# VHH binders against 8-oxo-dGDP phosphatase NUDT18 (nudt18): the designs that were tried, part 20

Target 1, 325 residues: 8-oxo-dGDP phosphatase NUDT18 (nudt18), of Danio rerio (Zebrafish) (Brachydanio rerio) (q568q0)
Amino acid sequence: MDSQSSILEENLEKILRGEGLEFDSVAEQVDPVTLRKNVCYIVGAVIFNSKEEVLMVQEAKRECYGRWYLPAGRMEECESILEALQREVREEAGIDCQPITLLLVQEQGPRWVRFIFLAEETGGSLKTTAEADDESLQAHWWDRKSPLPLRAHDILSLIDAGLKYRRNPWFPVTQPVDFPCHVVCQRLFLTFISSRADADDRLWLLMSNNNTSHHPRLPIVVSFRTYISKAVSKLIEDCMPSSYISVHIRGILGVQHNGRIPGKTDGICFNTLVLLENTEEGAEIGSPPSLETDCYRWQEVTNQGLKAKIIERIKDGSVLPFQSL
Below, E stands for the ipSAE of ESMFold2; O stands for the ipSAE of OpenDDE; V2 stands for 0.75 times the mean of E and O plus 0.25 times the DockQ between their complexes.

## First folded at step 9 (VHH; framework vhh_7aqx_2)

Design p6 (from z5 with T108K; at its last look DockQ between E and O 0.79; V2 from the best seeds 0.69)
Fold by OpenDDE, look of step 9:
Parts: structure tokens; C-alpha cells; sequence
Structure p6 (fold): chain B 325 residues (1-325), chain A 125 residues (1-125)
């Protein structure tokens, strides 16, 4: 096996395990993002007690005063995503928590990203009205049935996701990993599967050619103004304009974030699993779509074990959900 | 063009069984999770159950758990809802849906990009 192929396979396996890779220099001179200046990160927690009650906090903010929501708040400078979650839960609910897994990542472009966690209580005491402050008025365990004036109903699906995950986890535990990134970007695990009637499926990955590195690398796309999800579509449109391709973001395989150096490492790199599908009727799906640029190339995954693993991951949908709002 | 078509609905007595089918076309069926929803008169559409593309993973609403089973035949681009021990409260229009996230298992209706037209299931007392 060519040393290059081996390195690639190893990197792919790392990504599939939710591990991080060092951020490759983006060819494009992109300015670093700065938390609370040009990017906002929000963390939220779904926490259940032994009675399957969900931890809720009553809002103290003027705009939603008295309404109830999940513990959630904005990340602050120099903290990890996990630290931010723990801090917010403590501040708003008086509860100490341990994050279990990411449940959902939501985005509204590169400037607003929300991380929803499933977490468990490890200590503390429910915040009372006597302890009300600018963070929250009080905290309560909600039985999910009793009337509660919610700030927004979007939390219902999040709570449900948490319950479902607890009962039957459908993706591996996924937590942010400490890898510095200066921009909000996606490392694309971009897949194309070609099915043969009489043969095993062939799996292709789109690889970047423009790297000074002698080793094939997964494409990294930076989102500047549009939804993070749209960056993939643009890339496909640019490299395969003549093809009828449907882009399916399957989900997130990993989240890389450091956040320790304001204005330098405030970025996030999402390792994103993407499935491309040819939408042309009758198109012989024997090969991946032709590329009209030299910036990328198709790499067939020939390692049978790795191929099977990737295809299984796709078919099972065992990835962290990524939602554009 | 993506198409989803439900079949198998009808009138059944309480305690009876019914099997719904959803036939699909226009996409790589095995790569996507599929879900069943239902909507009773005057009620909101509710999640019934889902199955992963591989068929190895399933999820059900609590209200149907133990009574309903979802399966799929990827060779036929069809997935099924076997409904046993039917109750009058199971009366609804049943819809099949294609998941956009691979596996969202009824988190929200917006996570589905294509829907069938629905099939009526009526359970009489």
C-alpha cells in the first residue's frame, strides 16, 4: 500500500471515530473569526432526572421574561464548548452537569451556531426565585406534560431527541475535540456511491488537489455569508456544474474547537459527512460525476473494511444531526 | 423525481391487524431512513416510527411500541408498517416520509423532504 494511501485511510478512520485532524491551511486568505465580535456560539443542555423530567430555566431577559427554556447561553471568550455548557447550566439552573454527547448542531450561517447537548446532573441545587439574577429567575424539573409557558417550542424536539438518544443511541457519542481552528468551516467527507448490479458498491471520496501537501486531503470549505450547509452545494456546483447532483448533508462526524486564543482559535471545524446522488434518470452510476476543475479529484476507497464502514455509517444514519435554521 | 406512495389502508376491527406499504422511487432508497406518520381528525400529525436505511435501526412512538413494526425491503424500494392489536385511537391517515438527515427519527416534520399522499386507516370498535 502506498504510504499515501495508508495515511489517508488512517485519517478517514480518525474522522469516522469523531477524532480531529489538524486544520489544514485554507487556500483562501480568510480572516479569523472572533467570538462575540463576528461569530456567536450558543450552547444548550437537555438534562433529565431519574423521573425523566427535563431541566428548565425561567428567563430573566426582558424579551422573554418569565418564559421557560432549556438551559442555554452564549459562549464566552477562552472557554471550550463543554466549559461553556457547564457554566451556563450552573449559572441558569444552579446545577452541575456532565455533557454526555452532542445531540444537535444548529446554524444560521457562519455567524451563529448552537450546540445542543445531552447532559447529566452531577450536583448542585435548583436555582430558586430567591437566587434570581440576570441569568435566570429560577430552575425547575418539568414533567413535559404540565403546562409551562415556553419561550419557544423548538425545545420540544430537542427534548424528544434527548429521550430517544438515551433510550437508543443512534450515533456514537460525539463531543467537541480540542483542535484549533481560526475560521468556521467544514472538512468534507464527501461521498459518492456507485452501485453495480453485479458487483459490490464502489465508494468515492472527493479529495482536494490544491494542497501543498503530498498527501490527499479532504476538502475544507469556509462559509462566509451563506448557511454553512450551502457551502457544500456551492462547491459541488463549482466543480460539477454539468452534472445533476443532489447534495445530502448526512450529518456531523466530529466537531473541532479550541477557543483558547481569542480572535485566533475561535473557529470551528465540522467534519461533515455528505452524500452525493446523481439525480439523472437512467444515468449509469458506474463512476462519480466528472469534475470540471483540477482543484479536486475522486479517490476510490479500495479498502474493503473502510468502505463497508463508511457505507454502513451512511445507511444507518449514525451521525450527529446538523440543522440549518 | 422522488415519489412515495402508501397502500394497504382500510377498515379493520379493533384488535385486528393491518399492513401498510410505502413504495418509493427516484432516490437511492437504502441510503435514507424512512418514517411513518399519522394524522387523526382534528389532531396534529404525529410520528409513528422510523427505520434506518440499512433496516438495522428502528424507532417507535410510545403509543405504538410493541404493536407496530416497521420493516423495509431495499430491493423493492419499499418499507412497511405492520400494525397489530389495532385500537380505535389508531384511526388516522398514515403517511410515509423520507428523512433528509439519514436518521432523525421523527424529531421534526421539517426533517423530511418528501411525503406520501397518505392512506386511511379506520379501526372500528
Amino acid sequence: as target 1 above (325 residues)
Amino acid sequence: QVQLQESGGGLVQAGGSLRLSCTTSGFKFSYYAMSWFRQAPGEEREFVGAISGSGRRTDYADSVKGRFTISRDNAKNTFYLQMNSLKTEDTAVYYCAKDIFGYSYGLKEEYFDYWGQGTQVTVSS
Scores: ipSAE 0.690, ipTM 0.860, lowest interface PAE 0.7, mean pLDDT 92
Fold by ESMFold2, look of step 9:
Structure p6 (fold): chain B 325 residues (1-325), chain A 125 residues (1-125)
Amino acid sequence: as target 1 above (325 residues)
Amino acid sequence: QVQLQESGGGLVQAGGSLRLSCTTSGFKFSYYAMSWFRQAPGEEREFVGAISGSGRRTDYADSVKGRFTISRDNAKNTFYLQMNSLKTEDTAVYYCAKDIFGYSYGLKEEYFDYWGQGTQVTVSS
């Protein structure tokens, strides 16, 4: 490894630890996104008491009046994702909370992104019907067995994920980190695994060839009026169009957001773990797919410790899940 | 093409043991988590347990914890469910499933993209 490789290795380790990387220098080709104009972020909370009952709020909105859901709402200007979470839980349920970890990131096309947190109660008191307002009618702890009229059943899997993580965490604590970003994008930790008979698997990462930076970098794909997941597929189509490749978004290694300057820092960078598999049957796959552009190159990970960490994350699924609805 | 095939089901007396197998093909098996589900007559499918791609992490439904063990043999592209101390309520069709998300965070069928055809387990009193 040379000095550029040492810098790359350090940056890869930071991303694997969820620390993120500075973003400012690579994004001038697309207009900044603006909260509530062309992006919408939703936060939601899974909070349990000591009896493993889950915090629920009764909806006040006409469309779902009287139905129950997790505390959830839209992020507002000038707040971080964590601040939005704490504000929403306080407004809807009367409860103060501290985030433990993200549990899931979801997208609904270009319409919205939702951040679901496992969190813990740190104060406050449940909102009663006497305190009903436009935000909610009341809040209760639900035993997850008694019948409740739910606004939607999507929350059942979120509650289950929260219980599972609380009892036996399967990925490192992952919380948004405070780095500004002007677009919605993904920094791709894009992997290919190759092997020959009787040989150890080899690990390859896709790297950007654009040396406007002074050292090698992971590719960044911007989501422009489309699904975040489709941006990954488009990169594959652009650089590997003749290959039989299946794309597996394995999850998110980190989330970068700041939100402090409306219209300038309203974007989010996801550090995303992707696994490519060759789908060509009967072929022995000893090397990564051919690249039909000079914008990217494959870099083999030869540092055995780093290689082992990455492969372990993939095999154990030790990453924050990402769901495209 | 991804294929999953269960085997090893049958009739066993309460308190007995049975081992189910799921053989797989068409994907890089050691890089994906796998799960067992079961479905009793008139019920929805329920989660039984999961195992990570490396085999180092397992998770079990409360109803089977301590009695069932999941393991995998990545060289044979096969994973197993060892069922001990069987009860009549364990009677069900057992399915193996491939995880979409690498390691199951939820217990819903929609988080698994490929399923086997199922194998019947019947526990008699």
Scores: ipSAE 0.630, ipTM 0.840, lowest interface PAE 1.4, mean pLDDT 86
ESMFold2 (binder alone), look of step 9: mean pLDDT 84; pTM 0.858

## First folded at step 11 (VHH; framework vhh_7aqx_2)

Design q1 (from z5 with L107E; at its last look DockQ between E and O 0.79; V2 from the best seeds 0.72)
Fold by ESMFold2, look of step 11:
Structure q1 (fold): chain B 325 residues (1-325), chain A 125 residues (1-125)
Amino acid sequence: as target 1 above (325 residues)
Amino acid sequence: QVQLQESGGGLVQAGGSLRLSCTTSGFKFSYYAMSWFRQAPGEEREFVGAISGSGRRTDYADSVKGRFTISRDNAKNTFYLQMNSLKTEDTAVYYCAKDIFGYSYGETEEYFDYWGQGTQVTVSS
């Protein structure tokens, strides 16, 4: 067993645990993103009291004045994602909070990414109408049944996800980790699984070929102008052209962000679990798709413990959800 | 070419039992969560329960918890709904559905990409 294989396996384990890896160079030349110039990050919170009522804020903005929503707002310069969450909840609801886990990451391309957290109240007092300002008019605990004029109904699924996670978590606690990144991108845990009727499944990962002879690396795809999820499909179309290749983004294993230096560290790296299937009728299911480039190769995962962990994450869907709006 | 086909519906007396099957093809069945939904006349579809690809995790709507059991046979690409202690309010068309994300955190229809045609269950007094 050589030292490069051992490093790869250690790095895969880190990613599976929701830890980060130092962000290496990307395969293509792109300018760094800049918060509030060409990316916009939103944080939102699902917070319950002991009666499982959810924290809601009454909107002060003209387009939705007087309607109710979760505490949510835009990240500011030099903030971590967690700092932004705590600031927004304090400003809009008067509540101090501690994040528990990400519940969902939503995207409409690099210009709009929303991080929804399950969090818990740790202090403060609900904002009253006497304290109304441009951020919000007031905050209340909502029993989730009484009529309440909502700004949008998208939050109902988020509230339900928060309840489900509190009662029976189905993926490990996942929090953003402190690693700088200059682009909005995904590090792909891209899997192909091959089967025989009378044998164990074999697991293949797409790996980046590295001209500098470092250890093998997971591919990185950068998102431009369009949906973040579309960047994955573009990579697949470019290196595996076939109308029978289906790409299934299963979810996020981790989120890397730092935000310390405007215009240099405003990016985000998502460590994304992807399942690739060949849907061609009559195709041999034992081989990964052929690659039309030297930039990547398929590598079989032969370590049985690691293989089992990856396969079970896929089979149980035990990942942070990722949603394109 | 993903296909889901329910079977096993029919007429049953209240208090009785019935087992539904959903036979699947066109995808790697054991790598996806599966769910049962039902729709009574004049109502919206209602989540009944879900099972993870491995079968280790199940989840049920409160209205059926303790009475219904979901199971799967990955070797046969089939999953089942065992319905016991049936009540007249269980009367509905039952649908099987394939999860988009492998195990959705939500219980609404947008989290499922493929649906069967449904099988009628009628529970009489």
Scores: ipSAE 0.576, ipTM 0.830, lowest interface PAE 1.8, mean pLDDT 87
Fold by OpenDDE, look of step 11:
Structure q1 (fold): chain B 325 residues (1-325), chain A 125 residues (1-125)
Amino acid sequence: as target 1 above (325 residues)
Amino acid sequence: QVQLQESGGGLVQAGGSLRLSCTTSGFKFSYYAMSWFRQAPGEEREFVGAISGSGRRTDYADSVKGRFTISRDNAKNTFYLQMNSLKTEDTAVYYCAKDIFGYSYGETEEYFDYWGQGTQVTVSS
């Protein structure tokens, strides 16, 4: 019992540090994803100069010709997320960059994911109109005040997020880690906090109860047809149908991706922090909701240090934002 | 049921101070970021500031930075907006809002699931 608990705690700590865990097995037979066939990954960069100007690129595409956007583009085969980011910024803006952190992950179903980075310039030169090509017309440092015809206004929130992070980072630096995955999935850090009068909060994690595993594992859900958020909700509905549970996706603790083998390792595993709340009026929340399946079990986190860390992350919102579009 | 209720609004002279309160119920208050918004007549609702669930992090609009302070008392399920050095431009209905994700990443309404009814703040010259 002690060894299993120790392993679990170690794994939880790794996840909290933004590290990856090996992908074991998905209960459901899901077909591997293939980049540019049945999944699309986009990278984007928020880059500021010393004057807090933001790097913008002018679009060369017909549908948005002449409008300005952040450097962004589709990932290509056999490249990491970071490589894709650097490539796109170079191609579109002429700038070499180093990613600082993931700033936001956006999804539109499991088939479309966008990774927004805060990055810094390390070299290169701004792309000029003389260097215009199919990637972009030119690049410019935008003061964020002067009129600029934007392709879309969604970048404004991204820019603001970048500024906010630079001024006051609210979550640990988070970068994709190199772990192969064949599907788009989430390793769920599902938390339930029970409060007792005059006592410390108790923290519970929902664990997978697979008879085949010698140690407790965090649940993994695969979303192929639905939003990632819906997949979590479905899991909760399945295991706690009689409970009044509110599911709150707090954010991402880590991103695992390899992408080196097309059609085999093009998947992404998100380590996702989720807070479950009982919405039943008057319910003394002394214990987590009852499960109606043996596929899962509640595990109390008894390590005080670990408990405190997890609760702090939840209370502070110190997680990478995840947005369903 | 989630409830948010603002209080503390009123008439104040320019240069004066006012403290708003938002009392909440129906959710675990300390696990969610809370925000203040305001809406002046004929204007769009605008972000004023936010505070994390723990109270360790705060964010403010540039227009109020240095003058306004947000705090919270998790034991009372209440958070506050201390407004100092008030200006006529600060005249608005002030709203408190609950963040869906526990941190105010966005300043747009889509990130909030519950709102108070608002309290009127009028700053006279």
Scores: ipSAE 0.812, ipTM 0.915, lowest interface PAE 0.6, mean pLDDT 92
ESMFold2 (binder alone), look of step 11: mean pLDDT 84; pTM 0.855

Design q2 (at its last look DockQ between E and O 0.81; V2 from the best seeds 0.72)
Fold by ESMFold2, look of step 11:
Structure q2 (fold): chain B 325 residues (1-325), chain A 124 residues (1-124)
Amino acid sequence: as target 1 above (325 residues)
Amino acid sequence: QVQLQESGGGLVQAGGSLRLSCTTSGFKFSYYAMSWFRQAPGEEREFVGAISGSGRRTDYADSVKGRFTISRDNAKNTFYLQMNSLKTEDTAVYYCAKDIFGYSYGTEEYFDYWGQGTQVTVSS
């Protein structure tokens, strides 16, 4: 068995399980991001009690004083994403919590990323008005029906996402994993599926020709002064400039973050599932798009077990949604 | 060229049943989740239910859970909405929609193609 092929397949399996991979240096000349200097990460929690009432906090901040929202706030230096979640819920609501899964990730370019979790109460007591401070005035369980003056209505879809997950969970759960990263980027699980009559579909992955590595690796695309989602489109345009290719970002397989060294490990790597389709009408497409560069190559997935897992993941849609605001 | 076409709408008495179909073309049907939405006059579109590309994962709005069933036949590029125990509040135009992500939450931004709709009218 080829040791490079075995390493690749092992790494693909890790990504599919929601585990991480060591972060490589990127080929592009890009400075590290720094939390609170040039990126802002927000955590938010959807927490239900046994009556399916949702945990809400009453805002103390001048801009939205007295209005209600989910427990949410900015990540601080030297925190993991999970530590930030637990801190924010405790500070704003008085509640200890444990994450169940990420529900979705939202972005407004590389400057603002929000992580929404489904979580469960594990202790603490609801913050009362006697405990009001700069973080919040109080916390309550909301039946989702009674009138409540909301800070913003975006939380309604977030709460619904939590309810949907509880009814029909995906596996594996998606939680951030502890791997340092200095940039905001995506590791691309970028697929092309060719089909022929009376034959199984063939599955192709885009691989990087990274000369700093002894084995093939998944491409990494950095969010250079733009939305995270748009960086994928730029890679496709650079490597496969054709009007026949449509890019479908299916979602996130995993999130890698560490945060321990300010200005050095403040980045995030998203392991992103992408499906390419050839939109040329009337043609059977037996091979992936031609590449205008030698920086990448197509690798067919010939291991039938691994191929089946990838195709099933695509068909079942068990991926973390990624929303660009 | 992606196309979605609903059929099977009509007039039904309350308590009755109806089966809607959505026939699709122009994409690899089995690789995409599909959803039903509905819109009553003067209201916003409402999520009804979704089915994964493989057909193994389904989800339903609370208002239809237990009464409606979504299924798909990937060999025919078609998916269905079986509606039982119909109520007058089920009266709406029903749309099929192509989901580009997995089970999206019930907002329209995760659906890139829509059918033209089919009218369902439930009389009492």
Scores: ipSAE 0.540, ipTM 0.803, lowest interface PAE 1.8, mean pLDDT 85
Fold by OpenDDE, look of step 11:
Structure q2 (fold): chain B 325 residues (1-325), chain A 124 residues (1-124)
Amino acid sequence: as target 1 above (325 residues)
Amino acid sequence: QVQLQESGGGLVQAGGSLRLSCTTSGFKFSYYAMSWFRQAPGEEREFVGAISGSGRRTDYADSVKGRFTISRDNAKNTFYLQMNSLKTEDTAVYYCAKDIFGYSYGTEEYFDYWGQGTQVTVSS
């Protein structure tokens, strides 16, 4: 096995396990993001008790005073995503918690990202009105049936997602991993599947073709002004302008974040699974679309086990959802 | 062009059974989860159930769990809703939908294509 192929396969396996890879220098000189200056990260928690009641907090903020929401708040400097979650839940609800998994990542451009977690109570006491402060007025376990004046109804889908995951997890536990990144970007696990009538499916990955690197690397895209999701579409358009390709972001395989050095490691790298489909009528999909640039190349995944694993993840939808708002 | 078309709806007596079909085209069917929704008159559209692209995973609303079964035939680009022990409360227009992420939370925002719907009426 060519040493290069082995390294690639190992890296792909790491990504599939939700592990991180070291951030490779982005060819483009992109300024680092700085938390609370030019990027905002929000964490939220869906926490259930043994009665399947959900932890809710009553808002103390003037704009939504007295309304109820999930424990949620903005990340602060020098904390990990998990630390931020635990902090917010403690501050707003008086509850100690352990994150179980990410349930959903939401983005609104590169400057706003929200991480929703399923978490479990490990201790603490419900915040009472006597303990009301600027963070919250009080916390309650909500039976999800009784009337409650909600701040916003978007939490209902999140609660449902949490409940569903608890009952039947549909993707592997996914938690942020400690890898420094200076920008908000995506490492693209960009796949194309070619079907042959009488043969097994062929799986292709788009790889960066960097003359300086002896090893194939997954492409990294950075978004400065647009939705993170649009960065993928742009890449495809640039690489395959003449092709009829549909781009499907399937979800997130991993989240890399450090956050320990303000203004330097406040970035996030999403390991993103993408499926490309040829939409051309009658096209025998024997090969991936032709590239019009030398910056990228198609690499066939020949390892049968790895191929099967990737295709299964795609077909089962066993990935963390990523939503652009 | 992506197309979804429901069939199999009709009138059935309470306690009876009905099988709905959704035929699809214009996308790689096996790569995507498919879902059923229903909407009763004057009510909001509600999630009924879903099946993963591979067919290995299914999810059902509590209201239909144990009575309804979703299956798929990837070779035919078709998935099904077998409805048993039907109740009057199951009367609705049933819709099939394509998931965006391969598995749905049961919210409409995670679906990008919908069928026109098929009427199911359960009489007492």
Scores: ipSAE 0.828, ipTM 0.922, lowest interface PAE 0.6, mean pLDDT 92
ESMFold2 (binder alone), look of step 11: mean pLDDT 83; pTM 0.846

Design q3 (from z5 with Y31W; at its last look DockQ between E and O 0.71; V2 from the best seeds 0.00; counts 0 for: pae E 5.8 > 2)
Fold by ESMFold2, look of step 11:
Structure q3 (fold): chain B 325 residues (1-325), chain A 125 residues (1-125)
Amino acid sequence: as target 1 above (325 residues)
Amino acid sequence: QVQLQESGGGLVQAGGSLRLSCTTSGFKFSWYAMSWFRQAPGEEREFVGAISGSGRRTDYADSVKGRFTISRDNAKNTFYLQMNSLKTEDTAVYYCAKDIFGYSYGLTEEYFDYWGQGTQVTVSS
């Protein structure tokens, strides 16, 4: 295979494994995001003991005083996502933890992104009422059956996701990787599958045309004020403006962030798996949608092993879920 | 246009069996997880079970585990719920649903973008 194909395949494998890639620059007129100014990241933990009871904290805030929730809180300056998780669980519950995997990423645009982890207890002791403070009143293991006054019911689905993953993982362990990023963006693993009855499936990826490099790169879409997921739809509408294009965000292959320099590295890059369907009646079945720009091109994946891995991730939904609220 | 249609409901004696079917069209069936839900009158819709696009993975609510089995036939764009050892508590309208996010990430209605019309299952005795 030529040198560009070999580099592309190596990079695709890294992304599929959740290792990420160093973040390339985007348009030079995109200002970095700043934590607490125009982005807000929340971490939350689902932690079970050996009896499958879930760690819960009793809220100290006036508006939800005495109600119960998962350990959760805002990321602070200069910390990684994992450091924020460990700090919040320790502050609110008294428990040391290690992440097992992300379970779900939720978003309402860059101003609200929540990272829910399955994690395991590694030390510490449950916070008692004698240790109550502004962070929380106490922590307990909840049997998931007894009545408990919850701050909000949304955590029930998060707890269920954690139980399902513990019992039967359906996607590979996915944890944030330490690569800096200055914007909230998605690197798009954007796929089209040609499903002709008379032949095996063919797989195409959308690639950026980068005239300063001899190797192809995955597209990056930046999010500003609206749902992060809408950036994908806008790219599709701009380069494939047929009303019969259906975009399916399958989930996240990886999350890149490091947060070390406030106002410079507060961004997040999501490596997002996207399936594109052309539903137009009469469209060519064996070809990806036509492109109305020279900024992108379709690249067929001809390596059989790589193609099989990608198709499996798509068809079985074996990716970290990404949810717009 | 995405369409889901349940069939196979009816009246059955406690301890008996029923098989529900959900026939689908308008999407690439083998690429998506599918789920069964049920709703008794005056209650919220309850997750019953799910199956991945390939059929490699299944999951069930604790209340039905060991009694119900989900399967799919990707060639016929159809998936099934085999219900054995039925109890009066299983009486409900059963719905099939298409997963937005794949394999039932949170077991709630928000994870499903298309729903069938429902089929009534009534367990007597």
Scores: ipSAE 0.171, ipTM 0.590, lowest interface PAE 5.8, mean pLDDT 85
Fold by OpenDDE, look of step 11:
Structure q3 (fold): chain B 325 residues (1-325), chain A 125 residues (1-125)
Amino acid sequence: as target 1 above (325 residues)
Amino acid sequence: QVQLQESGGGLVQAGGSLRLSCTTSGFKFSWYAMSWFRQAPGEEREFVGAISGSGRRTDYADSVKGRFTISRDNAKNTFYLQMNSLKTEDTAVYYCAKDIFGYSYGLTEEYFDYWGQGTQVTVSS
């Protein structure tokens, strides 16, 4: 019992640090995703110079010709997310960059995911009109005040997020880690906090109860046809149909991706922090909601340090934001 | 049912101070970031500031930074906006809002699922 608990705690610590865990098995037979066939990944960069100007690129595409956007583009086969980011920034802006952190992950169903990075310039030179090509017309440092015909206004919030993070980071640096995955899925760090009057909060994690594994594992849900949020909700509905529970996706703790083998390792595993809230009025809930399946079990986190750390992350919102579009 | 209610608004002279309160119910208050917004007549609603569930983190619009302070009392399910050195341009209806995802720093209104009715703040010259 002690060894299993120790392993679990270690794994939880890894996840909290933004590290990856090996992908063991998905309960459901889901077909692997293939980049540019049945899944699309986009990378984008928010890059500031010393004057807090933001790197912008002028679009060369016919549909948005001459409008300005952040450096962004589609991932290509056999490249990591970071490599894709660097490539796109170079191609579109002429700038070499290093990623600082993921700033936002956006999804529109499991088939479309956009990774927005805060990055810094490390070299290169701004692309000029003389260097215009199919990737972009030119690049410019935008002071964020002067009029600029934007392709879309959604970048304003991204820029603001980047500025805010630079000034006061509110979550740990989070970068994709190299772990192969064949599907788009979520490893659920699913938490329930029970509060009692005059007592310390109790923290519970939902664990997979698969008889085949000697060690408690965090649940994995595959998102192929639905939004990531819906997949989580479905799991909860299946496990706790009689409970009045609100499911809150708090954010992402880590991103696992390899991408080195097309059609085999093009998947992404999101380590997702989820908080369950009992919505029943007046229920001083001393325990997590009852499960109606044996596929899962509640595990109390008894390690005080770990418990405190997890609760702090939840209360502070110190997680990578995730947005469903 | 989630409820948010602002109070403390009123008329104040320029240079004066005012403290707004937002009382909440229907959710675990300490788990969510809370934000203040304001809307002046004829203008768009703008972010004023936010505070994390724990109260350890705060963010402010540049226009109010150094003058406004947000705090919270989780035991009372209430958070506050202390407004000092008020200016005529601070005249607006002030709204409190609940964050959906815990701490969005008011990135977009889409991150908020519940809003108060607002309280009027008028700063006279």
Scores: ipSAE 0.723, ipTM 0.868, lowest interface PAE 0.7, mean pLDDT 91
ESMFold2 (binder alone), look of step 11: mean pLDDT 84; pTM 0.860

